# Miniprotein binders against q9usj1, part 5

Target 1, 298 residues: q9usj1
Amino acid sequence: MFSVGKKISFILPIKGVLQKLKDNAQKTVLLDATWYLPTDTKNGKKEYLESRLPGAQYFDIDEAKDHKNPLPHMLPPADEFASYVGKLGIDRNTNVIIYDRKGFFSSPRVFWTFKVFGHEHVFLFPNAFNAWKTEGLELETGEPRTPKPVVYEGAKLNKDLVASFDDIVKVIESPDAAGVHIVDARAHERFLGNVPESRPGLASGHIPTSINIPFTETTAAGITAPKPEEDLEKVFSSHGLTDKSVPIITSCGSGVTASVLFAALKECGFKDVRVYDESWSGYGKRANEDSSLLATGP

## First folded at step 17 (miniprotein)

Design y5
Fold by ESMFold2, look of step 17:
Structure y5 (fold): chain B 298 residues (1-298), chain A 80 residues (1-80)
Amino acid sequence: as target 1 above (298 residues)
Amino acid sequence: DKYVRIRISGVNPELLRKFAEEVIRIAEEYGIKVEIYVENGKIEITLRGLSEDTAEWLIFYLRWLAYELGIKVEIEFRKE
């Protein structure tokens, strides 16, 4: 009686990437979003300058940020986002395909950033370097290509995709009335409050009422790719996340791994997902000064 | 002789143990050979019999885990 339609994913295998790169009617730009934790000896920009997918541009989450805010990687103002991506050759009709060179870690943050500013044609390409080489394709080396700048029109922050500290307080002060799940992507011991925070002035623990789903529960082969959708749904349901219409706010240390959860939830059809951009970097400071904002333990 | 060598240290022995247990869990899952040495409150783990691709994602993952657990980690990857 009824036909089931095919599901369309914003997470692309290499076949889908190559199809978009061949499209003469619509421009496609590859973005290298590789970023490393402070404890890693690698540098994403330095690696990009050595090699990249052909024609890829580098998106630096530490450059494309609110420079007036001392918190790490906070979203830039819309006009500064527009200027930044326009210099990379991206306008509103450009297909943007975002990768980490060998991970699935920071590219969802950039994906979320584009979504926040209303960019429809944005996609994720996990495990990009391995997939590229397996297809028999060469990497680009030497001096990166310089795109012709374009004007990016109509960037406007979509508040439905971003949570503020005030949004968090509203949830914890009236949890029944809010009806929102706050989901923490950090490792379990950090969530419990058993680990001193590396950033100074932050309390150890979590946002009251929040659920811990370490982002690595949603990834395969360490942190190189998301799990298949069926497995992602099992992960979320095992944590009580089954109603796709209930609002979800993801959080982590600074908004990077919370965006991995954002992408995984959207892939599973959750309708209302926001990222708490400050994450623990901002919240933990407040919780350090006001213990009513702090929970520890399970 | 290809290996990944991981040296960890920190003020909380329980967190060091949890890190080492996760390394052991992965090694068992992937058939990786493990040698563990403990000296002066530090743990040294040597992993052998793994591909370069496995070593690369494992190192990336373990640096994230060390960061999350607040432990100091030094990782050496000898490719040959």
Scores: ipSAE 0.737, ipTM 0.885, lowest interface PAE 1.0, mean pLDDT 90
Fold by OpenDDE base, look of step 18:
Structure y5 (fold): chain B 298 residues (1-298), chain A 80 residues (1-80)
Amino acid sequence: as target 1 above (298 residues)
Amino acid sequence: DKYVRIRISGVNPELLRKFAEEVIRIAEEYGIKVEIYVENGKIEITLRGLSEDTAEWLIFYLRWLAYELGIKVEIEFRKE
């Protein structure tokens, strides 16, 4: 009976979260990564201040970014990331468990960010609030605890997890030779180019050769959690993604929902997955200036 | 009666239609009663007979969809 070694999933059920919280051998920090669309009236930080999982710190994706880049949510420099998470009491040996109020919307972006900078002990906790409530556990209210700052050492950007514009161009120029799949997480109508862009100077359409898998196809109803692995396999296989060794680049509007796909693909055992950080916010501008970069329709 | 009222507007009638069709699809899937009113290029959709939990995730999804479709959306949720 070949004991198929239980692949330790980075996606934790509440039982797994509680186990880590009880384990005193390793420091654990809960991160609230709640983020809403700019068009939404809700604010993640505001909600965090109202209620959170006990001891949770807030990770603000609008703050922990490259402020020198005009594009939204670009990765910060490694030293800035280190400084930011250090202030949250996180060092290299800290178990980082990330959740968001929606369930599985913005937390994957933060997860990807930690992976990019080489953090090993990082996890996702889908549907955290509901799971917490179901277990009869209480939320924390009032002023959040200020953590003791620590030094985060060894932050280094792993380029293997980040696709650049140049990487995209290489795929477009030689799609057959590259053997790379570009997956767009945006809505289908957006992908087709049927929707005018709200931001000026952006083209409407998609990256040539890219495949459209709206990120909602990988989540449970309400975006509360990723679909079960078996269901994810069906989704990906239906789009021709069956070989786990084939390189994949995910993209979206601003890099958030692309990370949802990243997490889902990783859960299914895809070995080479990168997120195109610029996503359409950056690419659409380039495509507006160069029509050879733009595709429309299916 | 609990209801979710959605008002959408935009310059592209086709996108408004796509949005409405998606709402109808979801409503049918979950057994939610749908009322649709069209006036002056605006579409008002009222959903009835849904749970609070369903309403919450649906509202979030619809906001995302509206954003993706570049349409304006106003949503009212009456809980009682």
Scores: ipSAE 0.623, ipTM 0.852, lowest interface PAE 0.8, mean pLDDT 94

## First folded at step 18 (miniprotein)

Design a15
Fold by OpenDDE base, look of step 18:
Structure a15 (fold): chain B 298 residues (1-298), chain A 80 residues (1-80)
Amino acid sequence: as target 1 above (298 residues)
Amino acid sequence: DKYVRIRISGVNPELLRKFAEEVIRIAEEYGIKVEIYVENGKIEITLRGLSEDTAEWLIFYLRWLAYEMGIKVEIEFRKE
């Protein structure tokens, strides 16, 4: 009976979270990564201040970014990332468990960010609030605890997890030779180019050769959690993604929901997955200036 | 009666139609009663007979979808 070694999933159920929290051998930090769309009246930080999982710190994706880049949510420099998470009490040996209030919407972006900078002990906790409540556990209210700052050492950007515009161009120029799949997480009508862009100077459409998999196809109803692995396999296979060794680049509007796909693909064992950080916010501008970069329709 | 009322508006009637069709699809899937009113290029959709949990995730999804489709959406959720 070949003991198929239980692949330790980076996606934790509540039991796994509680186990890590009880383990005193390793420091654990819960991160609230709640983020809402700009059009939403809700604010993640505001909600965090109202209630959170006990001891949770807030990771603000609107703050922990490259402020020198006009594009939304671009990765910060490694030193800025290190400084930011160090202030949250996180060092290289800290177990980082990331959740968001919706369940599985913005937390994958933060997960990807930690992976990009080489953090090993990082996890996702889907549907955290509901799971917590179901177990009869209480939320924390009032002023959050200020963690003791620590030094985060060894932050280095792993380029293998980040696709650049140049990487995209290489795929477009030689799609058959590259053997790379570009997957767009945006809504179908947006992908088709049927929708005017709200931001000025952006083209409407998608990256040539890209496949559209709206990120909601990989999540449970309400975006509370990723679908079970078996269901994810069906989703990806239906789009021709069966070979786990084939490189994949995910994209979306601003890099958030692309990370949802990243997490889902990784859960299914895809070995080479990168997120195009600029996503359409950056690419759409380029495509507006160069029509050879733009595709419309299916 | 609990209801979710969705008002959508935009410059592209085809996109509004597609959005409405998506709402109808979901409603049918979950056995939710749908009422649709069209007036002056605006579409009002009222959903009845849904749980609070269903309403919450649906509202979030629809906000995302509206954003993705460039549609202005106003949503009212009456819990009682």
Scores: ipSAE 0.710, ipTM 0.880, lowest interface PAE 0.7, mean pLDDT 94
Fold by ESMFold2, look of step 18:
Structure a15 (fold): chain B 298 residues (1-298), chain A 80 residues (1-80)
Amino acid sequence: as target 1 above (298 residues)
Amino acid sequence: DKYVRIRISGVNPELLRKFAEEVIRIAEEYGIKVEIYVENGKIEITLRGLSEDTAEWLIFYLRWLAYEMGIKVEIEFRKE
């Protein structure tokens, strides 16, 4: 009889990472996707230039974006994505393993970006630096090497993974007919509207009909790694997310922590998950100009 | 001995209290010792008995939480 198949996770432990790095049959590229909040004194690119996992390239979320759009972190056009990753030595056949120094914070945004443009050989390596040290492995220091550029062919935006503002409006205008859950990854007090937004021109509150699951409910030990799958399922079910076939749209401040929820939901087998790329940075401006778009409180 | 010292301030006392309560909750979960001082509208929290690895992720988490809650935060990690 045939063997029972195992679920294959895109979230890799260090043994899986090391096995892919040793595989001579298929190229693997490590990406450092470290990103810090504007109020943090640290800088991800500066840290990458000082040290990194051996051979890692830096993926700059603030560079790989739509430069014609004033909103933060908006997805770049497909041809600009292809050019960007091609300069990192990544073609469509490359295994891409993404980490950040905080384990499970900004790397899911980059994971989602690759998925959006049709790259299927993409994986997450949470808590990478601690895992690396525990395995007794050394970091790379000194000048990073630049890879040989390659051509990335076939990048095409997959609309099934991205929600637009119009998609949000359709949900809130007819929530029963839409049958979609909007899930907000921001901290609870920000969701309630109890915290003035730091950027001018943004309303305080949330998208009507949305559910608040602060992304830290899905992480272990305060952002270092995702919770085990069975604990993630309990988190989602406690918020009424039990039917894996129901469409979900994740949102947050600017699409970074919404992507943490995206990865956690996909790990649990939710079939239809989109990220609202504008998130509150775009929506909050509209809600400030049109109060019918704004909800506050629980 | 290693410690993390957190100084917070802001215009909303309820949000400062909720932030401090979250720090206390984490400290209890991980067996971390907590000392709290309040003076002139500021709260100072000192955490002891934690590893460097625990301190690193805790500092990052608390900076994220402070950002989300609109709280001004200064965090000091002494490795001794």
Scores: ipSAE 0.761, ipTM 0.897, lowest interface PAE 0.9, mean pLDDT 90

## First folded at step 19 (miniprotein)

Design b15
Fold by OpenDDE base, look of step 20:
Structure b15 (fold): chain B 298 residues (1-298), chain A 80 residues (1-80)
Amino acid sequence: as target 1 above (298 residues)
Amino acid sequence: DKYVRIRISGVNPELLRKFAEEVIRIAEEYGIEVEIYVENGKITIVLRGLSEDTAEWLIFYLRWLAYEMGIKVEIEFRKE
């Protein structure tokens, strides 16, 4: 009976976080990845400056992006990523534990980013603030600690975790041959094409053959944490995602909530999951010019 | 008197309706008191009897949903 060693989940409860923080064998850095929608009055960085987990550094997804690309939140170049995280005191051997104030909204994007560049020791800490408070632990206030900069070596983009537009086209042109599922994390009405796009030049609808799983279906109430694995499996199975070996591409509006799906799918043991980084911000433009790329309705 | 007041507006009445229905659904699920009024094409929803924690996550969700539905949303949270 080969004891399939329980793969240590990259999703950590508070106990796991505390254990890593106590372990002096490896450097651990907490990352506050709090991000809000542009329409929100709240600001993640501002809140970070007010309070954070002790020793946490802020990872700004609006800064750690490709600034040469007009699309929102595109992956930065590897060297820019390395420079950015190096300044945060993170090297390749650093345990990186990522949280956000909402619980499980923007932190998965940062998690995915670290994975894309080959970082192995990266974890998610859902519902971090609540968990921290429940344990009677204190938050840090005042000026954050400035980390000692280090050199992050070996950052290389893993293409196996990033889907391109070309990858999407291959799926829609040969859905049966590709055997790839595209999963859209956007809200249902958006997926159907019932919602006018706020940005000019974007089509309304979804990628042909894609499945709609609003990312909120994979999270607990309030987006505080992913659903338990058993519940996630039910969600995915209800949408026909039962074979863990089948390649999956996640998409959303700008790549953030697609990463929530990425994390949830990975938690359930799906082996081949990629995020379409352009998501609808990029795809919708293309679909606006080519109707063959656009589907509406269920 | 703790309450969350949500005002939504938009050009598509159907989307406004669907949004309101979602709020009602959630309210019912969590035992939250809900009041709804329609005035001048705007829908106002008032939620009462919810905890601060519930209000905080709900507000976040509703902001996301409104964004996703192309609805303008204004939210007031009275904590006391």
Scores: ipSAE 0.729, ipTM 0.889, lowest interface PAE 0.7, mean pLDDT 94
Fold by ESMFold2, look of step 19:
Parts: sequence; C-alpha cells; structure tokens
Structure b15 (fold): chain B 298 residues (1-298), chain A 80 residues (1-80)
Amino acid sequence: as target 1 above (298 residues)
Amino acid sequence: DKYVRIRISGVNPELLRKFAEEVIRIAEEYGIEVEIYVENGKITIVLRGLSEDTAEWLIFYLRWLAYEMGIKVEIEFRKE
C-alpha cells in the first residue's frame, strides 16, 4: 500500500521533530518519558536532570498515576492527568513529542496515556538521542528549563482505548463469538508459564486465547525504534493479524510494553486497539485464585 | 579496551542456557566478539568490539530479558 506513505504518521523522524520545534503556529513540548524496570540501577528522572533534549520536560509514569490503586502505574483520574500535564506547560493545543533514551520502550506508554485522555497533537520520536547526535545537535545540560504552568481543559477518558478485566473475561468466555485478539507483549518463557512471577501472588502463564508477540519482534536498531511498516505487517501477519478491522487488546506485565504494541499496530492501520492497563499485574492475581482464567504453554 | 561483562545465575539451567543463546545470537548479528566462562557455578559472558550506542541498548535489552526470565543478572560496561 504505497498510499500509506501519504498518511500523517504519529512517529516522527528527526526532520519532522525539528520542523515542529521551529514552527510557532502551535507550541511544542518535548517529553522525556524514560523509565527503567525496578531491577535496573538507572533512574529516568536522574538521567533527565543530567541531560536531555533542549527544553524537554520529564513525564514520570510512576508519579502521573492512580495513587489509590496498588497496581503499578495505572492511569490517573482525568483531572489529575490534566493538572499534571498543565504544570509541564501542556494545554489541549500543544504539540507533544515524546521520547525515551531507549527509543521505543516507555514513550509509547505516555503516548497512549495522552490518546486516552483525548489529546490530539501527540507524537513519538524514536531513537531520539542517536538521531540528535547524528544531526550534529547538542543535548541540554545543567538545570532544566522551568515551564510556565497552563490550564489543561477537557481531559476525558476514552473507553475505546482501554480494556478492563471484564472485557478480557468476555473475550475468553466466548472467543469465536467475541472476534477479539488478545496479544501479550511479554517474553516467550514468561508467557508459557515457565518463569515464576517476581510479584507475589501472581500465577505463571497467560490469558487464555491470547497470542504472544514479545514487543521486541516489533523493534529495530536493537530496541530503539519500531521496525519499518512493511516489516511490522509481516510480524503481525505471521501471527494471524491481517484484518485491520478486527479488535485487538494488548497486554503485558504492567501496560508499558503493551503500549509499544499499541503504537506499532496503530502505525500499521489497525482500527480498534485497546491496552489492558492492569495487564498481568492485576490479571495474574485473579488467575492464581481461579484456574479457569489461566493458560500455560504454547 | 571496552567490553560488556554479564554475570548470570538462577535455579533453572535451561533458562540460563536460553539467555546465553540470545546473547550469542545478538553478538553474531552485530559482529561482536563473545567469550563465555563458568566460574563458581555462575555464567560470565564478555562482549568486545561494540560501540557505546550498541552497548547501551544491549544492556537495557538484556536487563529486560533477565527480568522476564527470572534470571539474576549483573551487567557492567568497562571502557578499559
């Protein structure tokens, strides 16, 4: 489909990023969304404070969350999302360009979060630091720039982008009638149930009927960028995902890598893609208490 | 002389083997030299001849994979 190249992509190369940064028709804010697994010694905010793309603000998925929910980094209430991004200088008309140092790992989670609350002008910049260096541009160091807070109006959760546990149960109870694919972004051995979960009280395995596409199957240049669209289509079709109108729900451990699949699927033109925000962190506890919710093996 | 040193351990030898096989696969793909040692029941993998860019994403990827596979991992990038 050569005409796909005429669609406006939300995944921007550096030339597109620089164009938006230079244009003054709409304000543009760069967001550093770098996040590391708890087992990593690195810290995204600490790295941001040391260096960043010029003018970037930091978006902390562990701060911008539902603080009343014990599950990791669940979506915040809409009014708290609005307050959080408003303090970063972001209003409804702001172009938001999101990167992380890994290029295509945590930034899609933040992208999905903006989409969920109805933000239209949101984009991803994969492989950002390498692209910046290759273009001969310098990083910003020293004290980060302080944005002028603004009011963010009209944040409202779009349920068409979020799957609930009840949505999952309806699919697995009648899989042929539901016509929905559940896609798990976790590594293969974890999906199979061959690895004890690190969080207590979680079953080892996967959601019945789900298929496994570890998020790294959708990335290139290591883990720093998505594959080109032609290659992404091959990945998805090899797993039986060819009909762009079939609903897809993505899942993983806690909703981060499921959002990588969300972005890759949307780039390929899949029309109805939702993220199961609880992912295994919530589902796995229920599956530990009710074996009808648990599958293991291929 | 820069290198990445990866020390892994865990209760499941099959998962340790699969992890090491993935490191070897990546090393072959990117033309990285690999040496593997067993020391005190732990597997040590040393990677040489890689750029700092490659080392950065590889370390991140391997920490993610180790987390997913329940493998204890210590990774460091030594520049000399």
Scores: ipSAE 0.770, ipTM 0.899, lowest interface PAE 0.8, mean pLDDT 90

